# Ledger of designs, part 2: VHH binders against Serine/threonine-protein kinase mug51 (mug51)

Target 1, 306 residues: Serine/threonine-protein kinase mug51 (mug51), of Schizosaccharomyces pombe (q9p7q6)
Amino acid sequence: MPALLKINKKKNGQTKIDRLFSKRRKTSLAIEKNHSKASMCTGQSPLNIISYNVPPLIVLRNKTIRNSIEVLVEEMFRDIQMRQQTNVLVAQCPRMIVETQLIGLFQSNYTSVAEELEQSIRTGDIRRLYLNRSDKFCGESCLILRPEFDKLFTYYLCKFKDQEHIYTLIFKLHKLLIENPLPSYTSEELKFNWEERRLLISMGFLILAGTDSYGISLPNLGIFTHILRNSRNDLSNYLKKRPYREVIESSLYNRNVSVACKKKNEAFFGWKFRLCDAIGAGLVDSFMTTCGRAFRLTKKGLEMKF

## First folded at step 1 (VHH)

Design a15 (framework vhh_8k46_1)
Fold by ESMFold2-Fast, scan of step 1:
Structure a15 (fold): chain B 306 residues (1-306), chain A 128 residues (1-128)
Amino acid sequence: as target 1 above (306 residues)
Amino acid sequence: AVQLQASGGGFVQPGGSLRLSCAASGRTFSSYAMGWFRQAPGKEREFVSAISWSGGSTYYADSVKGRFTISRDNSKNTVYLQMNSLRAEDTATYYCAAEVSGTPYWDLLYSTEEYDYWGQGTQVTVSS
């Protein structure tokens, strides 16, 4: 009974929070079941668990949503050999995060941070970006800070500076999005004609989310999700081969460095960036052992195919 | 294809100044990040400075911060490197380079391998 976490469902927007906490609860149950099942199947001893109260993967001096996203972005390519990241995917990948990483970073503290996030989205200080069905993973939205969002729009304005019609559309769109930050837009709210909306969709700035509902996106957003999906697959496949699907942090870190060195032509995210995502998505759980922090593939992580 | 021509090198005494210029082909120059690298005899090319396509972001090696200033004029398809308070250790052939992958990210601009097109170089000699 004392382990029952109940969320007040009276607040607007609680459905998403409820889903996140439901995933966390199911993940904890999956860990216990995986542990028992693995013991019965492998004959090897499981890691000695001493606590589920785990120190943060990233220590934040300022726990604001802005600083949290900034620090996560700094982890995107940390521990990756830059001379092995010469491919166009790294060069063109937007510097941003996915919301699961905030869940993985804050864990039990996420409820307070989630409210600050929604306020920042409402003011336009943080933009939520939407994925096309072809780039979809786990149903999560991408989050980008306004300075980075503005930087990318400035970059695309330059790319199209000699194409007056395209330049004007991008300029007008950027201005509209900053002055009126909404989670989605109708054709009437956008004030673009059908031809203009079609062009913005073809360029990757808009997605059609419903009959008269448009989500905001960015060109090359699919690169971010592609690299993240590959990172999730690599982590999941590695953990599936481990005894009890468990690994101590130091072993995982050493393996991550080795893999980045061997996969010269593949784009890869930094290990803390990937772990925050995997934990927040409920694919991996963390716990303390007598030998330090460890990670275990959940039932959800075992069953998911990317 | 981008063609780059570096110029403005020469002999200067310690504490002196030089302004290097790099003229580009012009077709897509304003969409490229531009960098300056230098190479002393027997050494590999090292990063000096880089500038974003708009000129809004500039980056410098620690050894040149506060002494060198990078700028660009997109109407003239030219990038400049203003070098002040020159030291004997600044003696090198200076190369301009264009990064055409379209990255807005400076952390990729420090590597010679990220640049697609290179100028022929201009020699800078700082000696008493």
Scores: ipSAE 0.013, ipTM 0.477, lowest interface PAE 7.2, mean pLDDT 78

Design a16 (framework vhh_8k46_1)
Fold by ESMFold2-Fast, scan of step 1:
Structure a16 (fold): chain B 306 residues (1-306), chain A 125 residues (1-125)
Amino acid sequence: as target 1 above (306 residues)
Amino acid sequence: AVQLQASGGGFVQPGGSLRLSCAASGFTFEDYAMGWFRQAPGKEREFVSAISGSGYSTYYADSVKGRFTISRDNSKNTVYLQMNSLRAEDTATYYCATEYTVYSGDTYEVRFDYWGQGTQVTVSS
């Protein structure tokens, strides 16, 4: 069983992913450190930084990776306006997180949970999916819990129950993903012919990640990425307009009272959900002030086009 | 669609026996472990027994070891729970589920999905 576990760990590419996210965290800290030095030298910042050792954005009773994902999912739409709760995008959005949110939630403590995450991915208890993959840029990865993943497959099996060909393909794919929980697959690993792979891609269950590399996706994942992009752009644009690109947490949350969604088909994630993402992605820095936690747009966040 | 249908429950006096059945459809039955759980009113659902896809490995809660026997017939897509020497404490709704082994360090945890329809077992004089 050790050999199989080692193969799965290597196959899942955790070492590469962990190294890349570790580098992102280091660059975010470097940017933060540079800003802190400038503030100390010139006194230009309106917020007095008393510490970069910031309490978690979300208080967890159980600090397991599973509970962390569950609590983040609860935050997806918690602070939205009542009228937005009936929004079609909100209703149809898959319940999942971006891996950057775990980095943002745990920050320096992420190393302690990285092995737990890898074990959960290896067993299929948590699935890793890539939102935007390219050869030069690693892209963002997302995570979904097994019960939600299976629930979505069950929904689509029921939807296509009277279409034998489609039902059979979805069923076989789900079975394969349960038996071999990998973030990406070759055509040999999928065991589907070209026509079957094309159909699964058109339905939203697979994405082409390379010449013989297929990423696992879910129907309506485009809704999640749409809301994520809008949420990141909203936060970035708001902070760009703030003095010194800084805001105190309480002031940011109070913005929800005054800032309505401007478009009928526009939705935003809840503040804690998107702040965990922004911190983990290095788009904003968090720090403590005498008036509580505050956030500042980083150079990366200022230059972001998502 | 994945379907699990539990049956065989009923009323029995202490010391009696019952055999529960769970008929499965919509998946390759022999590739999945199967298990039984029970839930009494006002209590949390608890593990009873599990069997690997091949039937080679079986697992039992300490409270039922020596009294209950799990088995499966892969040709009939059915898992069974033979319950002997029944006690009042065995009174519960019994559920079957598809399950798999989760490895966490040196410990194996059983994970359950696709819960079937329950069957009531009542042990009373």
Scores: ipSAE 0.000, ipTM 0.079, lowest interface PAE 23.3, mean pLDDT 72

Design a17 (framework vhh_8k46_1)
Fold by ESMFold2-Fast, scan of step 1:
Structure a17 (fold): chain B 306 residues (1-306), chain A 124 residues (1-124)
Amino acid sequence: as target 1 above (306 residues)
Amino acid sequence: AVQLQASGGGFVQPGGSLRLSCAASGFTFSSYAMGWFRQAPGKEREFVSAISGSGGSTYYADSVKGRFTISRDNSKNTVYLQMNSLRAEDTATYYCAARSPYWSTKYSGSYDYWGQGTQVTVSS
């Protein structure tokens, strides 16, 4: 049994997969140099790469950060049938995005919107939330719109209405965050004593980001992190099984309907939501082919354990 | 303080068209996603269509896709449902609802505010 486990973990297996990816990429670049006519792509042949400059996955009515987050949030469960969207995990999942999705949406243009994002965070129109490190998300942050953020605090105030100390603490925290919107807070900026900060951390409202630096979080983000992890694993496992670890976009969208029917008790984010995440996180490369947009699992995506 | 007033319902023959309107007050309209739901006698409320706060995303139930169009005018605090090629099975009371983008688009329980409804009857 132990011997079989060691055989399966041979680095030669990983090297072989990396070699296939590298060899495939180099072959595609050579084909591009020598081919002056469009070629028909087939599911059985390597995809012909014509460009790594791809159009956006989602067409935006305007390119503001607010509209981008709204559109991504709407894509969150788009590909799930109505029957699946009555699922408790889906209904109770916080409607937020992970910051890698904005990176994936804007790609090379992300630098132009990063300043707008930071300004929106400073005004409090958008809140940056930090995921728990126990979930191994490499310090990734989530973005939530102000009305959604306020609704969550309203929910927790109502939940703790009969617990005076906790109610007062949550009320004061919300008021502070609205009156002094910052990307992160020092203990001096929070104006809570050590016991109060410790309690807020235990409840999931604060996370320690440094020696005297606190990030804002929310209780029960586990639902969001669970669905995000499942979505990343599903995408990675699907691409690992595809020829050359490549797929045409339209084939991927058709697959999502089938998976939703098969896995009725599991929640996955919609394809455009998860693809923006995967591209922004460097787990998936996007490229144009003679038959449209395609995706390929990167070395990072192949090696990542969620 | 929050109010939603739906209007534009009526009697039409199969194949006809109607435009429903929902006027909103008491909240920052552009910050809320809007949806249309319908309920026929003896049935649960079912999802019809939804639109994001900016209008950048729209959603439709399969039964109405290609026939109905949702739109909004944030300057007038109003959401619209243009209904074309109406069928007898579209007969229902139509409700507009407001949701923080925080919750599910298609789940009626995710909507915080509801209008009084407007009756649509499709009959020959």
Scores: ipSAE 0.000, ipTM 0.198, lowest interface PAE 15.4, mean pLDDT 76

Design a18 (framework vhh_8k46_1)
Fold by ESMFold2-Fast, scan of step 1:
Structure a18 (fold): chain B 306 residues (1-306), chain A 124 residues (1-124)
Amino acid sequence: as target 1 above (306 residues)
Amino acid sequence: AVQLQASGGGFVQPGGSLRLSCAASGRTFSDYVMGWFRQAPGKEREFVSAITSSGGYTYYADSVKGRFTISRDNSKNTVYLQMNSLRAEDTATYYCATRDYSLFPTYESEYDYWGQGTQVTVSS
């Protein structure tokens, strides 16, 4: 106990001295903040735009598609550590991105990397997963890295280990997808009969993308879509309530809504994950102001029905 | 069953470095997700770092990100945790853990097999 007593004496003395000097400093900072707010970032006027050329939301070690997906995946649940074990949706959500996030990350430069993405899909290093076409909220494709894709197939093989015909079907599908990576498949390329394809569709492993064109999906991918929808709703509802539907970046991060998830059936993606999506989907514009980076809800974002 | 042997702990001064090792059984180690967890005296066990079976994904707790690096050597059936810029707050018993698959390797509940632990003490 002598060490704790010494610490308490030191802390109490330091706190009193710091508080006394902080009063004068805090008053000066409060005046400075009020002056800055009044002259630069007021609710009475639109934010002062100085450029539409903004630095990336996420700094990339290299600008490869693979590294871009890796760093976006790292942002998915960065802020949810405190509630992880009680959040069933977080536990069940696969680690992947939506293609809009690459658009949001690269912006006008996205076309320069589109060919690299196509090559990675053709080699099987990255898989495009299609969301259920009936979900009009997100008719967009998801991207998953090969290691995570293989891990999810391993999970489903283990789940169906005692159901011989289903196990065999999933095993054959995974083997085909690994040996012949394609962005989409014809019935001839799949080499499954009509009943097998129908079963795979009903299970959620395939979707009909066109006449004799099949896209790859995963069972119960709706968990990712549910979290994405909730995340977009939170961001859009917040921006709709802001003056001119504009907010500075620091004000969004100070909300910390990702860590505020309190319900077992509620989850939000991390801010950088959400913002890359919203920018790429055309729901939010980003721009530089005298107060730093800011975001504005677009016409498309304002008209979005939830 | 998979057996794990953690080693490399010891005494180090603040700002120093240590490399922890976790040796696994010879059964298809490359298929296994590997994680590091730590428990300080009087505190709950917390996540430190993880590496997927493919080595394609690495995970770090915010408190160690930029200071610790996880890696694996499948030829030696071993996972390493390189700890740099060590702080007094890093003092804990470090445990390695594994399973054959995991959607979320940051979750303690995801792991089936645990090593005995190795003590790290950061003191002047």
Scores: ipSAE 0.000, ipTM 0.137, lowest interface PAE 16.1, mean pLDDT 75

Design a19 (framework vhh_8k46_1)
Fold by ESMFold2-Fast, scan of step 1:
Structure a19 (fold): chain B 306 residues (1-306), chain A 124 residues (1-124)
Amino acid sequence: as target 1 above (306 residues)
Amino acid sequence: AVQLQASGGGFVQPGGSLRLSCAASGFTFDDYAMGWFRQAPGKEREFVSAISWSGDSTYYADSVKGRFTISRDNSKNTVYLQMNSLRAEDTATYYCAAQYEGSFYLTSSAYDYWGQGTQVTVSS
């Protein structure tokens, strides 16, 4: 695995001025290319649909579930220029995905991947996390890779290092989850007493998923759900303003849309991350045009409130 | 800036010995557990050894237990890996890493800082 950002900074040895100019040149070139294609398909008529058979949003070198999540995580903050305040939120955000993004990425091929996902959950390579019942995302699950999951537990052990009772409880929970990775747990499987389970629930490590059924969660997932909610709202509101609620893919990736996001001083996920989510959730349909891939807001997307 | 500088790698014959060093700067070394990981060509990175902040606890992968010894010198902000009875299978790039509080010694993702690595080749 690669060295962490704090040790291996590839930008080290380049001056601040040189770094800024390099980024500006690359961004300008990308914008110019995207804008030329978009202009060909703007008008008063609906987009000319040539097919509903669309290629994947992200072309994978290998289609393993692990690589798919890694690639989606790489897209979380791509194509977004971030401000100082936004960078603080981004730095604190757990690196994970919503399961709908895998559905959007694989579409009709998702069933072939579902069995691999269940195997990876059983081995503990991937953990399914559950969101609080009172959240806008109630009923949705998130997927996190083992390295990120362990890193977050290490963070909480560090935070509670001087609180022996809490430290011991978190340590035992993490060990149990590594040794017996399950989608959900009964009270018997957890082997914690009622007081311990209640404390873990209050801290955000467990949620009650049913009678004697516990789902695994993490404290302060609010940052992830906040950014996801804002991202879904931004995409839906943007599409609502477009003629016929349609947009060419290349138009989404240009700097004009990115500038609007920066002015709002809010954090948003990258476009491919958001589009996989929206397609998988049924909020957006995709189709091919003479000018490339396009997206249309569905009835479900139009009426959705986040 | 945080830096972990690994050194001491090189070419050695089977049965030989090498001592790797990792010099740390830019953080409070005494509060961190230190680990060694290795990656052979075409393979995933694997755990080799770890040592607690105090030096009182050490951990070893089964493949190196009895042959490798990890140690640290907190006065020099340095961790060492003494490698004895080297085998062709030990050929890899060796990385040192630092973990605050050191609760998950065997888990690479739990380490906060990583060095650039030093190459060890055991052949002939």
Scores: ipSAE 0.000, ipTM 0.091, lowest interface PAE 21.8, mean pLDDT 75

Design a2 (framework vhh_8k46_1)
Fold by ESMFold2-Fast, scan of step 1:
Structure a2 (fold): chain B 306 residues (1-306), chain A 125 residues (1-125)
Amino acid sequence: as target 1 above (306 residues)
Amino acid sequence: AVQLQASGGGFVQPGGSLRLSCAASGFTFSDYAMGWFRQAPGKEREFVSAISGSGGSTYYADSVKGRFTISRDNSKNTVYLQMNSLRAEDTATYYCAAGPDWYELLTSPEEYDYWGQGTQVTVSS
């Protein structure tokens, strides 16, 4: 009877309709849950699990840390439509990852990869950036590739080109970080006086990580953390509403494309970017079914408040 | 814009056959499960059949199992319903719908996102 109509899952406003269709399904459907005939492909319920040895969410040309970060960055906004690509948050967001995404990408193999990451940080090919601990972001550090790190410093040098004191300070910091790549710095290692260190902290280039211990950061990382928090909330809320808190990969992909385009100033990361993070953080498990990859919300994910 | 265009209905005698088609546009067809529903005069809409996005899983209402076959061609963005051994009780307007590719939702009409305009099937002598 009805013409083309979108039926959305709404907050329990469909009680009469839900009761009618529930009754019809139970009395008329040829899907049998007894004898496990309610599965997707083999007659098992819920989803028919064939393996916990899951192919990577992203196929890597090589399994280096550098290539892993490059392909994760490519996924940051891949699933968004043109309206979201012109979004100011998307345009201004630093291209970087959270460390949990490497854990999610490599899963059980991550312990063999962690040493390569530390070596890349020591050489300066990859920089670890620290977020202010007062942020409600669940990841404590981000990873950025050297070319993007240098590009952002070039941006700030250009921004402050007519403010000689600030320009000189940023220039000296960038040079120090390139010539002496360390995971953290003491006041002696930084070679800046107290006033200079305080100014760099106030600008967002340094954070105080402990007594005479400084972590490297960047100004305005709040854009990245804002998009990440929104992306985690969206994924968590979607999965909480699914039967058994499980979803087939293709269903999740299409839903995220639709959601990402709803508001000009809203932004969500691409679903592979989100899933690597959620898997690495222990919020989501992945498994193979006869109908493809699926995901389920863990107990930790169900209990998470954002 | 999303569109679902159902076609292939008509008049047929009891014991006859019809093939319904539903042409889809405006979304990635292979990522959606497709369902067929019907509504007889003076009755509510009921589930007939569903097929997963890959085509690997199919589901049928007890009243049509063994007589109807659902299939899809993802290269043509089309889902089909082959209706054999038709009975007077199969007389209805048939609707196609697109929804999430999740087995427990394939039979829940409220979970379907998009619906077609319908095609009329009349089985009578």
Scores: ipSAE 0.000, ipTM 0.093, lowest interface PAE 22.7, mean pLDDT 75

Design a20 (framework vhh_8k46_1)
Fold by ESMFold2-Fast, scan of step 1:
Structure a20 (fold): chain B 306 residues (1-306), chain A 126 residues (1-126)
Amino acid sequence: as target 1 above (306 residues)
Amino acid sequence: AVQLQASGGGFVQPGGSLRLSCAASGFTFSDYAMGWFRQAPGKEREFVSAIYSSGGDTYYADSVKGRFTISRDNSKNTVYLQMNSLRAEDTATYYCAARETYSGWYLPTDYGMDYWGQGTQVTVSS
């Protein structure tokens, strides 16, 4: 099945990131107005709000893109790690993030980070992975650090070691991507014939992103997106049941641990990993209260569907 | 070394039933999605059915929906295909195949499967 995403060769994604960040500022202001209006109209007060100027969910010792992704990856399965339990979905899930998590993590500082991200992609320190258009995250990208990217390619080379034709194709692709780290590739840049490109697309290593434009992907990204989708739904459904669709951070953390214990075959990402994603994606807004940080489901979060 | 051993084929009259089995070894079975494919004489191999590793989600080709049922037993490292109301056009060699993980956007194709079994012949004739 061909995957079709649109990548603009004349633009590197910076404009889209800047627009998303600008929209976040506007949404926060709109939510503040609606919150104040709701309090006045209902005769009830929601959580005691003191500010919409919120400190980061994760305090970074070093604010580099590399360190930020490393710290987010550490939060992926913190709940599972605390329990020392194995889960098949967790074991098979590639260690990566989505770009929305960087938006949610940096918020006020994101404009300075976006250029560093593009530079890291150009050097190959970070790889941008694209999702099939049939997925809910079509058009959004995942980010993986070079060591983890190489580790996954090594895994697939070992997996196909007895299939010489496929092994050779994957080996050549990995070598190309190491030697020529680009955010997207033309057919000329890939140096593969039509049959080879078709096979790589069928296997999930390439996505057709436009006329003579290819995005890089990985087989079995479905596990990552499945866990992320489940995590978003769990958070949204929980918040929908709360007064004013609001919750204190500490209450949310305790609830996540309890839910993870009860559902044996269902995996969730760690709460800070999930919250950075939800904030950056515009599904949840954050604010400070007299009792600490709190979160509220946005209109976009209310309308979320699979 | 990965092995997939398909069995249970044979001769059956139209309207009859057969159950195919595929015994897997050399990999962690519960981590793999399983599929059934068939190849009729003079035709290309086609998808029949698949079952996900992480759930009970099943998929069927339109030609077999309502007649065939796929299932698995992870404790026995085996996938099954229950074939009911068999027709002459179901005559084919049936292959089982394994893929590490299925996704809703990546349908089973010849190139989508990591490992293939040797096949078992099914003949539906009077």
Scores: ipSAE 0.000, ipTM 0.114, lowest interface PAE 18.4, mean pLDDT 74

Design a4 (framework vhh_8k46_1)
Fold by ESMFold2-Fast, scan of step 1:
Structure a4 (fold): chain B 306 residues (1-306), chain A 124 residues (1-124)
Amino acid sequence: as target 1 above (306 residues)
Amino acid sequence: AVQLQASGGGFVQPGGSLRLSCAASGFTFDDYAMGWFRQAPGKEREFVSAISWSGDSTYYADSVKGRFTISRDNSKNTVYLQMNSLRAEDTATYYCAKGSDYLEWLESGYYDYWGQGTQVTVSS
């Protein structure tokens, strides 16, 4: 009888050890859960961040400024439902980018390509277009490739073909810009009189950039700026409502399908086009997780009003 | 105020089907994970299924996998549980639950609001 009691005590000792192991495992899980709650309460990201060294959003076959703009333009309406591709805003939108997209595309390497951009502007291969100071993108500029720039001038020449005075001014301006491609122009460089310059400003072909300094623009850039503003607002508002203002890339792309089906008169740029913009503007950070690339709205993005 | 209204329970024969609904209000529905839990008399509440805020990910308890399907309609602020091939052991009060702001929504301890429940009885 006492030998049986000793065997039962040893068995009870083993069950006590198993109970402690279970308590220790439960305590470990409780610590992990408390750590996750503490991380949540402190505003730390709950996503498992494995790196801030993120692959480029767009892999370039070559890293020239020209090819970068071409590839960004290809992304303008990629990942968009057929309904948005038939949208009149999409059809009428000029094919161009904003400089923040090059910053977002190249990130830390942007400084190495900035000089190439300025050289391409001086040769006229790329034109910088300035937005009016009243626009949501005040102080920002658009970049357009020479073939698209020429195509748009051809469009305006055709539009004003029966307005001989206006046609002549647009024709002379286009010729000047081809023969003397500069990032900005003085009144002497433009060789237009005061009345001609004021008319070109009123039409949207020139902006006053400073004392005797004129920037080049295009009439009715409103379609591009409208779509870009709506795209920024959509991304910002979506991320503001997410837990910790974070989203994994695949979930973000899936939402685009639903949005595109909702309203026939809404237009948004493709995800990579607007993500390059948002990253370059400092509105969104990117990072790697165990489940792939993710994005988080920055303090600047949270505070922005468009 | 957060409100979760569960419905669709009832009496069903073994092998039958039921569809449960949970209508949500008082929060931004498409920002949160949703889950279904059940509790039989005299037992602890157990996890049944969960769906992420986007609908991209679904999870199921081993006991219901292949028989139950969770879905959500973010336009209607509603989460659903389609229950097929019902068994006597599925008899319980079924509760819908809202996930907390924590992204690891599979952890059952991180659901912060619960519906009143809907009774499912599977008997011959």
Scores: ipSAE 0.000, ipTM 0.077, lowest interface PAE 24.3, mean pLDDT 74

